# Ledger of designs, part 2: VH-VL binders against Laminin subunit gamma-3 (Lamc3)

Target 1, 177 residues: Laminin subunit gamma-3 (Lamc3), of Mus musculus (Mouse) (q9r0b6r508to684)
Amino acid sequence: HIRSDFRHGAGGWQIRSMGVSKRPLQWSQSGLLLGLRGGEELSAPKKFLGDQRLSYGQPVILTLQVPPGGSPPPIQLRLEGAGLALSLRPSSLPSPQDTRQPRRVQLQFLLQETSEEAESPLPTFHFQRLLSNLTALSIWTSGQGPGHSGQVLLCEVQLTSAWPQRELAPPASWVET

## First folded at step 7 (VH-VL)

Design g11
Fold by ESMFold2, look of step 10:
Structure g11 (fold): chain C 177 residues (1-177), chain A 119 residues (1-119), chain B 110 residues (1-110)
Amino acid sequence: as target 1 above (177 residues)
Amino acid sequence: EVQLVESGGGLVQPGGSLRLSCAASGFTVSRYYMNWVRQAPGKGLEWVSIISSGGSTYYASWAKGRFTISRDNSKNTLYLQMNSLRAEDTAVYYCAREGRSWYEGMDVWGQGTLVTVSS
Amino acid sequence: AYDMTQSPSTLSASVGDRVTITCQASQSIGSWLAWYQQKPGKAPKLLIHKASSLESGVPSRFKGSGSGTEFTLTISSLQPDDFATYYCQQYYSYSPETYTFGGGTKVEIK
């Protein structure tokens, strides 16, 4: 698995925008602040990129810290690779939790076609082609979630990889169109 | 071409059960977040339940423990199992599709099926 | 819960009038608000999503605005087809127990 947990810094993550502004991330041992401005994304470091085909059909997992009374904002996972660009919605959302306490929640983005936001039919095997040469993995959010007692933090990002097996491999997920 | 058609409504006694169906055509239900929304006669809209594309289910607080949303992907059909029905559950029940980006709201609705809970 | 208070509950207007409907959330929902139109005996129809984004095929006389807790639907020149009930609805996906609709605004012929 490939992880960023931010205990020792921003882990190579940076704010990406169309402008040339390189404002520093706000971070702590608890995570990165999800206070992005319009047009900004959190861009993943090199270790998440390249050939990630073993992650097809596996989740990217975001762990967030949400303040009391708050909710996570809408989040997209954006991928670029092999000349393709995709946006994903969460495939699983956090279970209901007591919002009166600070809490950690996980969002799960399954790396397969059922998570794509596009409405148009896509090329056969396009997701696997994208993962063969991943050039960007980014997190977009509208900024703060509902509630204002504090700020939402990104505490961990995990890219899950399947292990190969000698005689068997995990079944490939099927594309629906 | 894109359609949702609800069925399974009817008259039922308090404490009874019904299963509503929502047959989809022109799209694949497992690619979308799917909702149930109800409307009591002469009243406003009330959200009931949602199932995510990944199969996670969520309910209005008053529906938890009595109602169960599910889907059968081989039949391209959404279901609402309603148990322990009460008179206040009398309503037209709609199924509704959220756009593939959940930011788009409920863009396709069925015409509804009436559930009447009466002695 | 994200309670939605919609006003007015009933509004009488003539063809050509400018109509304004207001919706207030009990806590911030950012821009995650939709507007629906419903005619008697029919299912609701989505007009506006993300507070201000017009659905394809919806006439440009419909305009949504607002963010946070206060939202407005404006019809700039009311047409005969616009006499209906209008609902606002919060649809923030990370509050799954309470997608909440406003109480509705019935727009009637004066």
Scores: ipSAE 0.151, ipTM 0.672, lowest interface PAE 5.8, mean pLDDT 80
Fold by ESMFold2 at other seeds, look of step 10:
Structure g11 (fold): chain C 177 residues (1-177), chain A 119 residues (1-119), chain B 110 residues (1-110)
Amino acid sequence: as target 1 above (177 residues)
Amino acid sequence: EVQLVESGGGLVQPGGSLRLSCAASGFTVSRYYMNWVRQAPGKGLEWVSIISSGGSTYYASWAKGRFTISRDNSKNTLYLQMNSLRAEDTAVYYCAREGRSWYEGMDVWGQGTLVTVSS
Amino acid sequence: AYDMTQSPSTLSASVGDRVTITCQASQSIGSWLAWYQQKPGKAPKLLIHKASSLESGVPSRFKGSGSGTEFTLTISSLQPDDFATYYCQQYYSYSPETYTFGGGTKVEIK
């Protein structure tokens, strides 16, 4: 599994802008603040990228902390790789929880065609091809869910592998195919 | 071409069971969130259940434990198993597809199938 | 718990009238609200998603507006085809009542 838990920094995550000035992430040992502005995404560090074919059919799991009485905002997982781009919606909703205290919520995004937001006109096996050279993994959200006061935090990101060992291929720029 | 067709409604006695089917055409059921929504005669719409694209299931609190949403991807068909039926379950039951984005609402509806729970 | 309160429950109007229907959420739902039209004996039809985005094929006389807790559906000039019942629905919740509909507004011929 490949993880970011933010206890020792932003973990190499950055705000990716659509032509907007860079700004620093707000983080704490409790997580990253999801306060994104229009045109912004949270971009994953290199350890999530490259050859991730072992994660095909497995989830990317986001762990959020939601304030009392709130709900997570809509979240998309955006992937780029092998000249392709995809957007994913959550493959499952979290179970209901006690809303009178801050709570942790997990969202899962299965890395397969069933999670794609748009009907695909793409070549056969395009998802597996994308994962052979993943060049971007990013999170889009409005940053603030409806509900009571407070801010939603991103506490953990996990890329699940079919193998329990954390094997990471070299960056795609070094692999000769 | 995109279509949803419900079937399996009918008359059933209280305490009985019934399985509703929703056949989809023109799209792949497993790529969408799929819903059941009901409407009692002369009343408003009431959400019943959802199955996510990943297969996770969720229910209205009054349906939990009695109703089960499922799908058969090889038949491109959604199901609602209803057990321990009561008179207040009498309604037209619709299946509905959620749009490709979370925020698009239910963009395709079937014609509905009537369930009557009566002695 | 995102209860949706819809008003009025019934509205009488003439062709050509401007009609406004309101929907209030018990807590903020951002813009994650849809409007549906339902005619007697028919399935509901999605008119508007994301509070203000018209579905394909919906006439431009329909307008959705609002965000947070208060939303409106306006028909700028009522046509004979618009006599129906209208429902709002929130779709942004991970709660046990994941999707909640308003009680409906029946628009009748005067």
Scores: ipSAE 0.173, ipTM 0.684, lowest interface PAE 5.7, mean pLDDT 80

## First folded at step 10 (VH-VL; from g11 with heavy chain G105A M106F V108I)

Design m6
Fold by ESMFold2, look of step 10:
Structure m6 (fold): chain C 177 residues (1-177), chain A 119 residues (1-119), chain B 110 residues (1-110)
Amino acid sequence: as target 1 above (177 residues)
Amino acid sequence: EVQLVESGGGLVQPGGSLRLSCAASGFTVSRYYMNWVRQAPGKGLEWVSIISSGGSTYYASWAKGRFTISRDNSKNTLYLQMNSLRAEDTAVYYCAREGRSWYEAFDIWGQGTLVTVSS
Amino acid sequence: AYDMTQSPSTLSASVGDRVTITCQASQSIGSWLAWYQQKPGKAPKLLIHKASSLESGVPSRFKGSGSGTEFTLTISSLQPDDFATYYCQQYYSYSPETYTFGGGTKVEIK
């Protein structure tokens, strides 16, 4: 598995914009704030990228904290790799919960053609080609700007790998920094 | 041609059960979020239930515990099992396809099947 | 819950009139609002998604606008084919109470 849990910082995640809008990522002890503006995406660090073919048919799992009275906003997972780009919609959704309290929910994005949002889905080989050289993994939502309450936090991102686990230990680059 | 055809409606007594079917053609139901929506005679549209592409289900609060959405991917068919029916459940029941992306709405609707709950 | 309040409930108008229908959401739904047209005995037909995006084959006289909590559907010049009932629908989130429809607006011949 490759994970960011945000308990000790932004985990290398950054706000990316197709314009040159530079805005600091908002972080709290509970996670990253998902208050994105138009044209912005939350981009994943290098550990999520590269050859991720072992994750084909496995989910990317987002763990969110949802405020009282709120619900998960619309969220897309966007992937770029091997000269291809695609967007995914959640395949699995959280069970209903009591909304009077803050709550944690999970959205799952299956890395398979059934989650692809394009009406003309690419053949299986093309999806796996994208994963053979993943150059971007990002999160988009149009739902919420920054605010005092009603914000959704991103508490964890997990990229699931098929067994056996290829990378069981932290890469040396993380140790050096 | 993309279409949805509901069936299984009819007259049923209060407390009874009924299973609605929605046969899809021209697309694969398991690639889409699928919904049931109902409309009582002379009244507005009321959302009933959804099943996601991965099989997650949600229900309107009044339907939870009485209605069950399901699908059979080999038959390309969506179902609504309705139990403990009441007079207020009398309505035309539509199945509706949600577009592949989150921000598309219900782009394909069936013509509906009438359920009448009366003694 | 994202309750939708639609107004007016009925509207009498003549061919050629500009008609405006309003929906208000109880909480912000961004731009995740759709408009449907329904004629008697027929299934609803999607007109507009994402508040302002016109579906293919829908006449350009239909226009959606708004974001957040307030939305409008405008028919710039009412045609005979436009006498129908119109519904708004939020589709912002799946839980706790998923999609909700407005109460409808019946557009009738004056």
Scores: ipSAE 0.486, ipTM 0.776, lowest interface PAE 2.5, mean pLDDT 82
Fold by ESMFold2 at other seeds, look of step 11:
Structure m6 (fold): chain C 177 residues (1-177), chain A 119 residues (1-119), chain B 110 residues (1-110)
Amino acid sequence: as target 1 above (177 residues)
Amino acid sequence: EVQLVESGGGLVQPGGSLRLSCAASGFTVSRYYMNWVRQAPGKGLEWVSIISSGGSTYYASWAKGRFTISRDNSKNTLYLQMNSLRAEDTAVYYCAREGRSWYEAFDIWGQGTLVTVSS
Amino acid sequence: AYDMTQSPSTLSASVGDRVTITCQASQSIGSWLAWYQQKPGKAPKLLIHKASSLESGVPSRFKGSGSGTEFTLTISSLQPDDFATYYCQQYYSYSPETYTFGGGTKVEIK
């Protein structure tokens, strides 16, 4: 799996917008502040990019922290690769939880045609082609600027792989012991 | 042409069960969030249930535990199983397609099917 | 929850009148609001999505505006075909009562 958990920084994530210079992300040990302004996206670092065909049919998982009384904002996952671009909406939604408590929620974006937002289905193999050379992975939200939705945090982003990369790497106990 | 056609409504006794069907044509139901919405005679619209493209479900609080939304992708059909029916459940039940982007809202509705719960 | 308060509940108007219907959300829903028209015995029809985006085939006399918590539907010159009930609906987030509709506004011949 490829992960950003933000405990010790923004993890190489950047705000991207059209026509203006980048502004710094606001972060804490609990996550990145989801305070995007109109036209802004959170852009993933290079570890999420390149040949990601092993993630086809697998989810991108966003873990959010939502304050009491709040709700997960609308979020799109935007992908660019191999000259293609597309947007995804969540395929799996968080289980209902007591909204009077602070809570962690997960949104899942299945990386396949059933999650794609285009009205017409994509031509055969276009999703696979996009993943063969992923050049951008971005999070867009309709969310409020820093003063409006700054209370919802992005705690983790995980790109899931059909071939678990963790199981191919040396176990932590082997490396540490 | 994109269409939704509900069926399975009718007269049922209190405490009874009924399964509504919503047959879709011109699009694949598993690509969309699908909803049930009801309208009691002379009243406004009331959301009942949703199923996401990945199969996640939510229900109105009054429906939870009694109603089950489901779909059969091989038949391109959405269902609402309604159990423990009460007189208050008397309504026209609509299925509605949520556009693939959240920007599109409920863009396609069926004609509705009437459920009458009476003794 | 995102309660939707719609007003007025009914209004009487003449052909040619400018009609304004309002919808208020209990907390911000950004621009994630839709307007539907419903005629007796018919399913609702989507008019406006994303607060202000007109659905294809909907006459340009319909205009949606607003964001955050306050939204309006305006019919600039009421036509005979526009006598119907209008509903607003939020579709902002997946809360325990996921989506909610306003109570409706019946537009009647004065």
Scores: ipSAE 0.440, ipTM 0.763, lowest interface PAE 3.0, mean pLDDT 82

## First folded at step 11 (VH-VL; from n1 with light chain Y94F)

Design n4
Fold by ESMFold2, look of step 11:
Structure n4 (fold): chain C 177 residues (1-177), chain A 119 residues (1-119), chain B 110 residues (1-110)
Amino acid sequence: as target 1 above (177 residues)
Amino acid sequence: EVQLVESGGGLVQPGGSLRLSCAASGFTVSRYYMNWVRQAPGKGLEWVSIISSGGSTYYASWAKGRFTISRDNSKNTLYLQMNSLRAEDTAVYYCAREGRSWYEAFDIWGQGTLVTVSS
Amino acid sequence: AYDMTQSPSTLSASVGDRVTITCQASQSIGSWLAWYQQKPGKAPKLLIHKASSLESGVPSRFKGSGSGTEFTLTISSLQPDDFATYYCQQYYSFEPETYTFGGGTKVEIK
């Protein structure tokens, strides 16, 4: 698994913005502040990137701290790789919890075509091709001003890996004589 | 063509049960967030339940414990099992599809099926 | 939970009138608001998503605006086909009681 839990720093995460001056990421012992401005994303450090084909069909799991009376805002997971770009919505959501108390919730983004925010079908291997050279993994959400929803924290990001399965799509093998 | 067709509504006594069906055509139901929304006669729209593409479910507080949303991939069909029905559950029940993007709201609706709970 | 208050509940207007319907959220929902049109005996139709984005085939006389807690639907010149009930809906979050609808606004012929 590849994880950022933010207990000892921002873990190499940065705010990414197109054409706007860079601003510092807000970090605390409780996590990263999820309130982003328009055009901003939380960009993952290099350990999440590169060849991540073992994560195909597995989730990226976001753990959030949600204040009393608040709710997780809309969140997209955005991926770039091999000249492709995809946006994902959560595929699995947490069980309902008492919203009157502060709570930890997990959102799961299955790294599979069923989580894509595109209506048009794509070839089966496009997702795996993207994951073969992942160049960006980013979290987007609506920015929040002061108030309960603006206090949602990102406490952990986990990229899940699976053991190799009986598939014939992995890296080419050399013929032996 | 993309279409949703509800069925299974009818007259039932208080305390009874019904299972509503929502048959989908032109798209794969398990690839979308799917919802049930109801409308009592002469009243507004009321959200009932959602099932995510990954199978996670949420319910309106008044429905929790009595209603169960589910789907059958082999039939491309969404269901709402309604138990312990009460007079206030009398409504037209719609199924609705969310667009693939979270923020595209409910883009496809069925015609609705009427549930009447009366002794 | 995000309660939605919609005003007015009923609005009488003539063809050609400019009508405005408002929707208020109990706390900020950003731009995550949709507008639906419903005619008697019919299913709702999506008009506008993301507060201001028109669905394909929706006439340009419909305009959505607002963000945060206050939103409006404006019909710049009411047509005979526009006499219907209109609902706002928040879809900011998925937690219990997600996708709250406003109470509706019936636009009637004066």
Scores: ipSAE 0.511, ipTM 0.780, lowest interface PAE 2.5, mean pLDDT 83
Fold by ESMFold2 at other seeds, look of step 11:
Structure n4 (fold): chain C 177 residues (1-177), chain A 119 residues (1-119), chain B 110 residues (1-110)
Amino acid sequence: as target 1 above (177 residues)
Amino acid sequence: EVQLVESGGGLVQPGGSLRLSCAASGFTVSRYYMNWVRQAPGKGLEWVSIISSGGSTYYASWAKGRFTISRDNSKNTLYLQMNSLRAEDTAVYYCAREGRSWYEAFDIWGQGTLVTVSS
Amino acid sequence: AYDMTQSPSTLSASVGDRVTITCQASQSIGSWLAWYQQKPGKAPKLLIHKASSLESGVPSRFKGSGSGTEFTLTISSLQPDDFATYYCQQYYSFEPETYTFGGGTKVEIK
């Protein structure tokens, strides 16, 4: 498993923006402030990148801290690799909790073509090729919303790995006539 | 080609039960967030329940404990089991597909099935 | 529960009129707002998503605008086919218990 828990700093995460302006990532001992502006994403450090094929079919898990009366904003997981790009929607969501209390919420993003936000998701071979040379993993969120949305914290990011990969069907690309 | 068709509505007495079906064609139900929305006669739209692509379920507070959303992936069909029905549950019940991206909202709706709860 | 306040509840207009319908969210919802059209006996039809993006096949006389807490649907040069009830919907947050619809605006012929 690969983790960032943010207890001791921003863990190499950075705000990426398409504009020329730059602003610092806001950090506390409880996590990273998830209050992104338009065009901004939270970009993962290099330990999450490279060959991540062992995470195919496994979740990326985000742990959020939501203040009392708040709601988690919409969040996309965005991936780039091997000349491909895609966005994922959460596949599994937490059970409802008492919103009058501060709470920890986990979102799961299954790294599988069934979670893609696209009319024609990538076939398994192309999805796995993307993961073989992952060049970007980023978190997009609205940064605006009900309650104290600018106070939602990202407390942990985990990239889950399946060891060994006996559960996956081999791609046709390495089986030859 | 993309279509949702609800069925199973009808007349039922208070305290009774009814199961609604929503048959999907032209797309795979389990790849989308699917919703139930209702509309009482002469009234506005009211969200009822959702099932995520991964099977997580949520309910409006007034429906929780009485209504159960589910799906049968082999039949490409969404269900709403309604128990302990009350007169105020009288409405047209719509099945709605939430688009693949969050920005797409509810892009496909069925034509609805009428549930009437009367004594 | 988060409120969407839609106004007016009823609007009388003539063919050719410019019609404006408003929704106000009790808290910021960014751009996560949709507009639906519903005719009697029919299901709602999505017109606009993400506050201002027209759905495919929706006439260009429909325009959505706004962000944060204030949103409008404008129909330029109202047509006979546009007499219907219109609903806004917020769909901010992955916790759908906060999904809410405005009360609706019925657009009637004068």
Scores: ipSAE 0.532, ipTM 0.794, lowest interface PAE 2.4, mean pLDDT 83

## First folded at step 13 (VH-VL)

Design q1 (from n4 with heavy chain E104D)
Fold by ESMFold2, look of step 13:
Structure q1 (fold): chain C 177 residues (1-177), chain A 119 residues (1-119), chain B 110 residues (1-110)
Amino acid sequence: as target 1 above (177 residues)
Amino acid sequence: EVQLVESGGGLVQPGGSLRLSCAASGFTVSRYYMNWVRQAPGKGLEWVSIISSGGSTYYASWAKGRFTISRDNSKNTLYLQMNSLRAEDTAVYYCAREGRSWYDAFDIWGQGTLVTVSS
Amino acid sequence: AYDMTQSPSTLSASVGDRVTITCQASQSIGSWLAWYQQKPGKAPKLLIHKASSLESGVPSRFKGSGSGTEFTLTISSLQPDDFATYYCQQYYSFEPETYTFGGGTKVEIK
């Protein structure tokens, strides 16, 4: 799995916009402070990019921290690769929780056609082609700045693989030749 | 032709159960967020339940524990299992498709099916 | 949940009138508000999504505006086909409970 958990910094994540952006990312040990302006996205570092075909049919998982009385904002996962661009809606939603206390929630974006924000899904070869050379992975949220989505923290991003590194089996007993 | 058709409504005694069906045509149910919305006679619209494209479910607080939303992808059909019915559950029940984008809201509605809960 | 307060509950108007319906959210919902039209015995029909985006095939006399907590639906010149009940709906968040409708505004002939 490829992961950012922000315990030791912003993990290479940056704010990206249509124009030139010089706005610094707000980070703490608790996560990245969401509070994006219109036209801004939260862009993933290089480790999430490249050939990610093993993640087809698997989720990208976002862990958020939501303050008491707050709600997660609408969120899109945006992907670019192999000359294609796609936007995804969460496929799975978190279990209901008590909103009177701070809480962590997970959103899952299944990396397949059923999650695309399009009227008709593209054939599966297009999605897999995009994942064969992923050049951008970014998070967009609705928001008007602090006091809205800016109070919600992004605590973790995980890109899931169909075949995680398996635990090494004990070596077979062999006689030296 | 994109269409939703509800069925399974009718007269039921308090404490009874019904299963509503919503047959979809012209699109694949599992690719959309799907919703149930009800409307008591002479009253407004009231959201009941949602199932996400990935199968996550949510319910209005008054429906939790009594109602179950589900789908059968092989039949392209959405269901609402309603148990422990009360007189207050008397309403027309609509199924509604939520568009694939956050922008789209509920773009396709069925005609509704009437559920009457009475002695 | 996000409570939606819609006003007025009933509105009397004549053909050709400009009609304004308001909807208030108990918390900010950004622009994630929809407007629906419903006639007696019929299913609701989506008019406007994302606060101000007109659904395909809806007449241009319908206009949505607002963001945050305050939203309006305006009918610039009321037509006979527009006498109906109108509902707003928030669809901002999937938590703590998903989606809430306003109480409705019945637009009646004066």
Scores: ipSAE 0.535, ipTM 0.794, lowest interface PAE 2.5, mean pLDDT 83
Fold by ESMFold2 at other seeds, look of step 15:
Structure q1 (fold): chain C 177 residues (1-177), chain A 119 residues (1-119), chain B 110 residues (1-110)
Amino acid sequence: as target 1 above (177 residues)
Amino acid sequence: EVQLVESGGGLVQPGGSLRLSCAASGFTVSRYYMNWVRQAPGKGLEWVSIISSGGSTYYASWAKGRFTISRDNSKNTLYLQMNSLRAEDTAVYYCAREGRSWYDAFDIWGQGTLVTVSS
Amino acid sequence: AYDMTQSPSTLSASVGDRVTITCQASQSIGSWLAWYQQKPGKAPKLLIHKASSLESGVPSRFKGSGSGTEFTLTISSLQPDDFATYYCQQYYSFEPETYTFGGGTKVEIK
């Protein structure tokens, strides 16, 4: 699995926006602040990129911290690769939780055609071609930003793979955690 | 032609059980978030349950523990198993598809099937 | 919980009238609001998604607006086919009680 857990900093994640300028990312030991402004995305570091075909059919898992009384904002996972671009919606829903306390929730984005935000199915091989040379993995949200039911943090991002080392042939047995 | 057709409604006694079916045509049910929504006679719409494209399920607080949403991908069909039925569960039950864009609304609805809970 | 308050509950109007229906959310839902039309004995039909985006095949006399907590549906020139009940719905967030409908507005002929 490829992970960013933000215990030691922003883990190479950056805010991306149009133009050449970029805004500093706000982080804490508890995670990255998801108070993004219009046109901004949270962009993943190089370890998430490249040939990620072993993650086809596997989830990208986001772990969020939601303040008391708050809700996770709408979140989209955006992928670019091999000259293609895709947007995904979550493939799973978080379990119900006690909203009176700060809480952690997980969203899963299955890297498969069933998670695409597309009106018509893309060509069957399209998703796998994108993953053969992934050039961007980004998180976008269009919540109300600061002032919307408190501060939501991104605590962990995990790209699930059958082989933890990218671009290596699979072992004879499943890799143990 | 994209279509949803509910069936399985009818008269049932309080405490009884009923399984509703929603047959989908013109699209693959497992590619979409699918919902059940109900409407009591003369009343408004009330959300009941959802199953995500990945199979995660979620329920209105009053339905949790009594109702189970499921799907059979080989039959392209959504189900709602309703147990421990009460008079206040009397309603037309609709299945509804969420649209294909990010966090979309319910773009396709079935015709509904009436469930009456009475002696 | 995201409660939706819809007003008025009933209105009477004539063909050609401009009709406005309002919907208020108890907490901000951004632009994640839909409007549905329902005629007696029929299923609801989606008119507007994302607060202001017209669904394919819906006449241009329907217009949605608003964001945050206050939203409106406007019919610029009411037609005979528009006498129906209209519902707003929030679809923000994936947690419990994620989808809440307004109480409905019945638009009837007078």
Scores: ipSAE 0.139, ipTM 0.682, lowest interface PAE 5.9, mean pLDDT 80

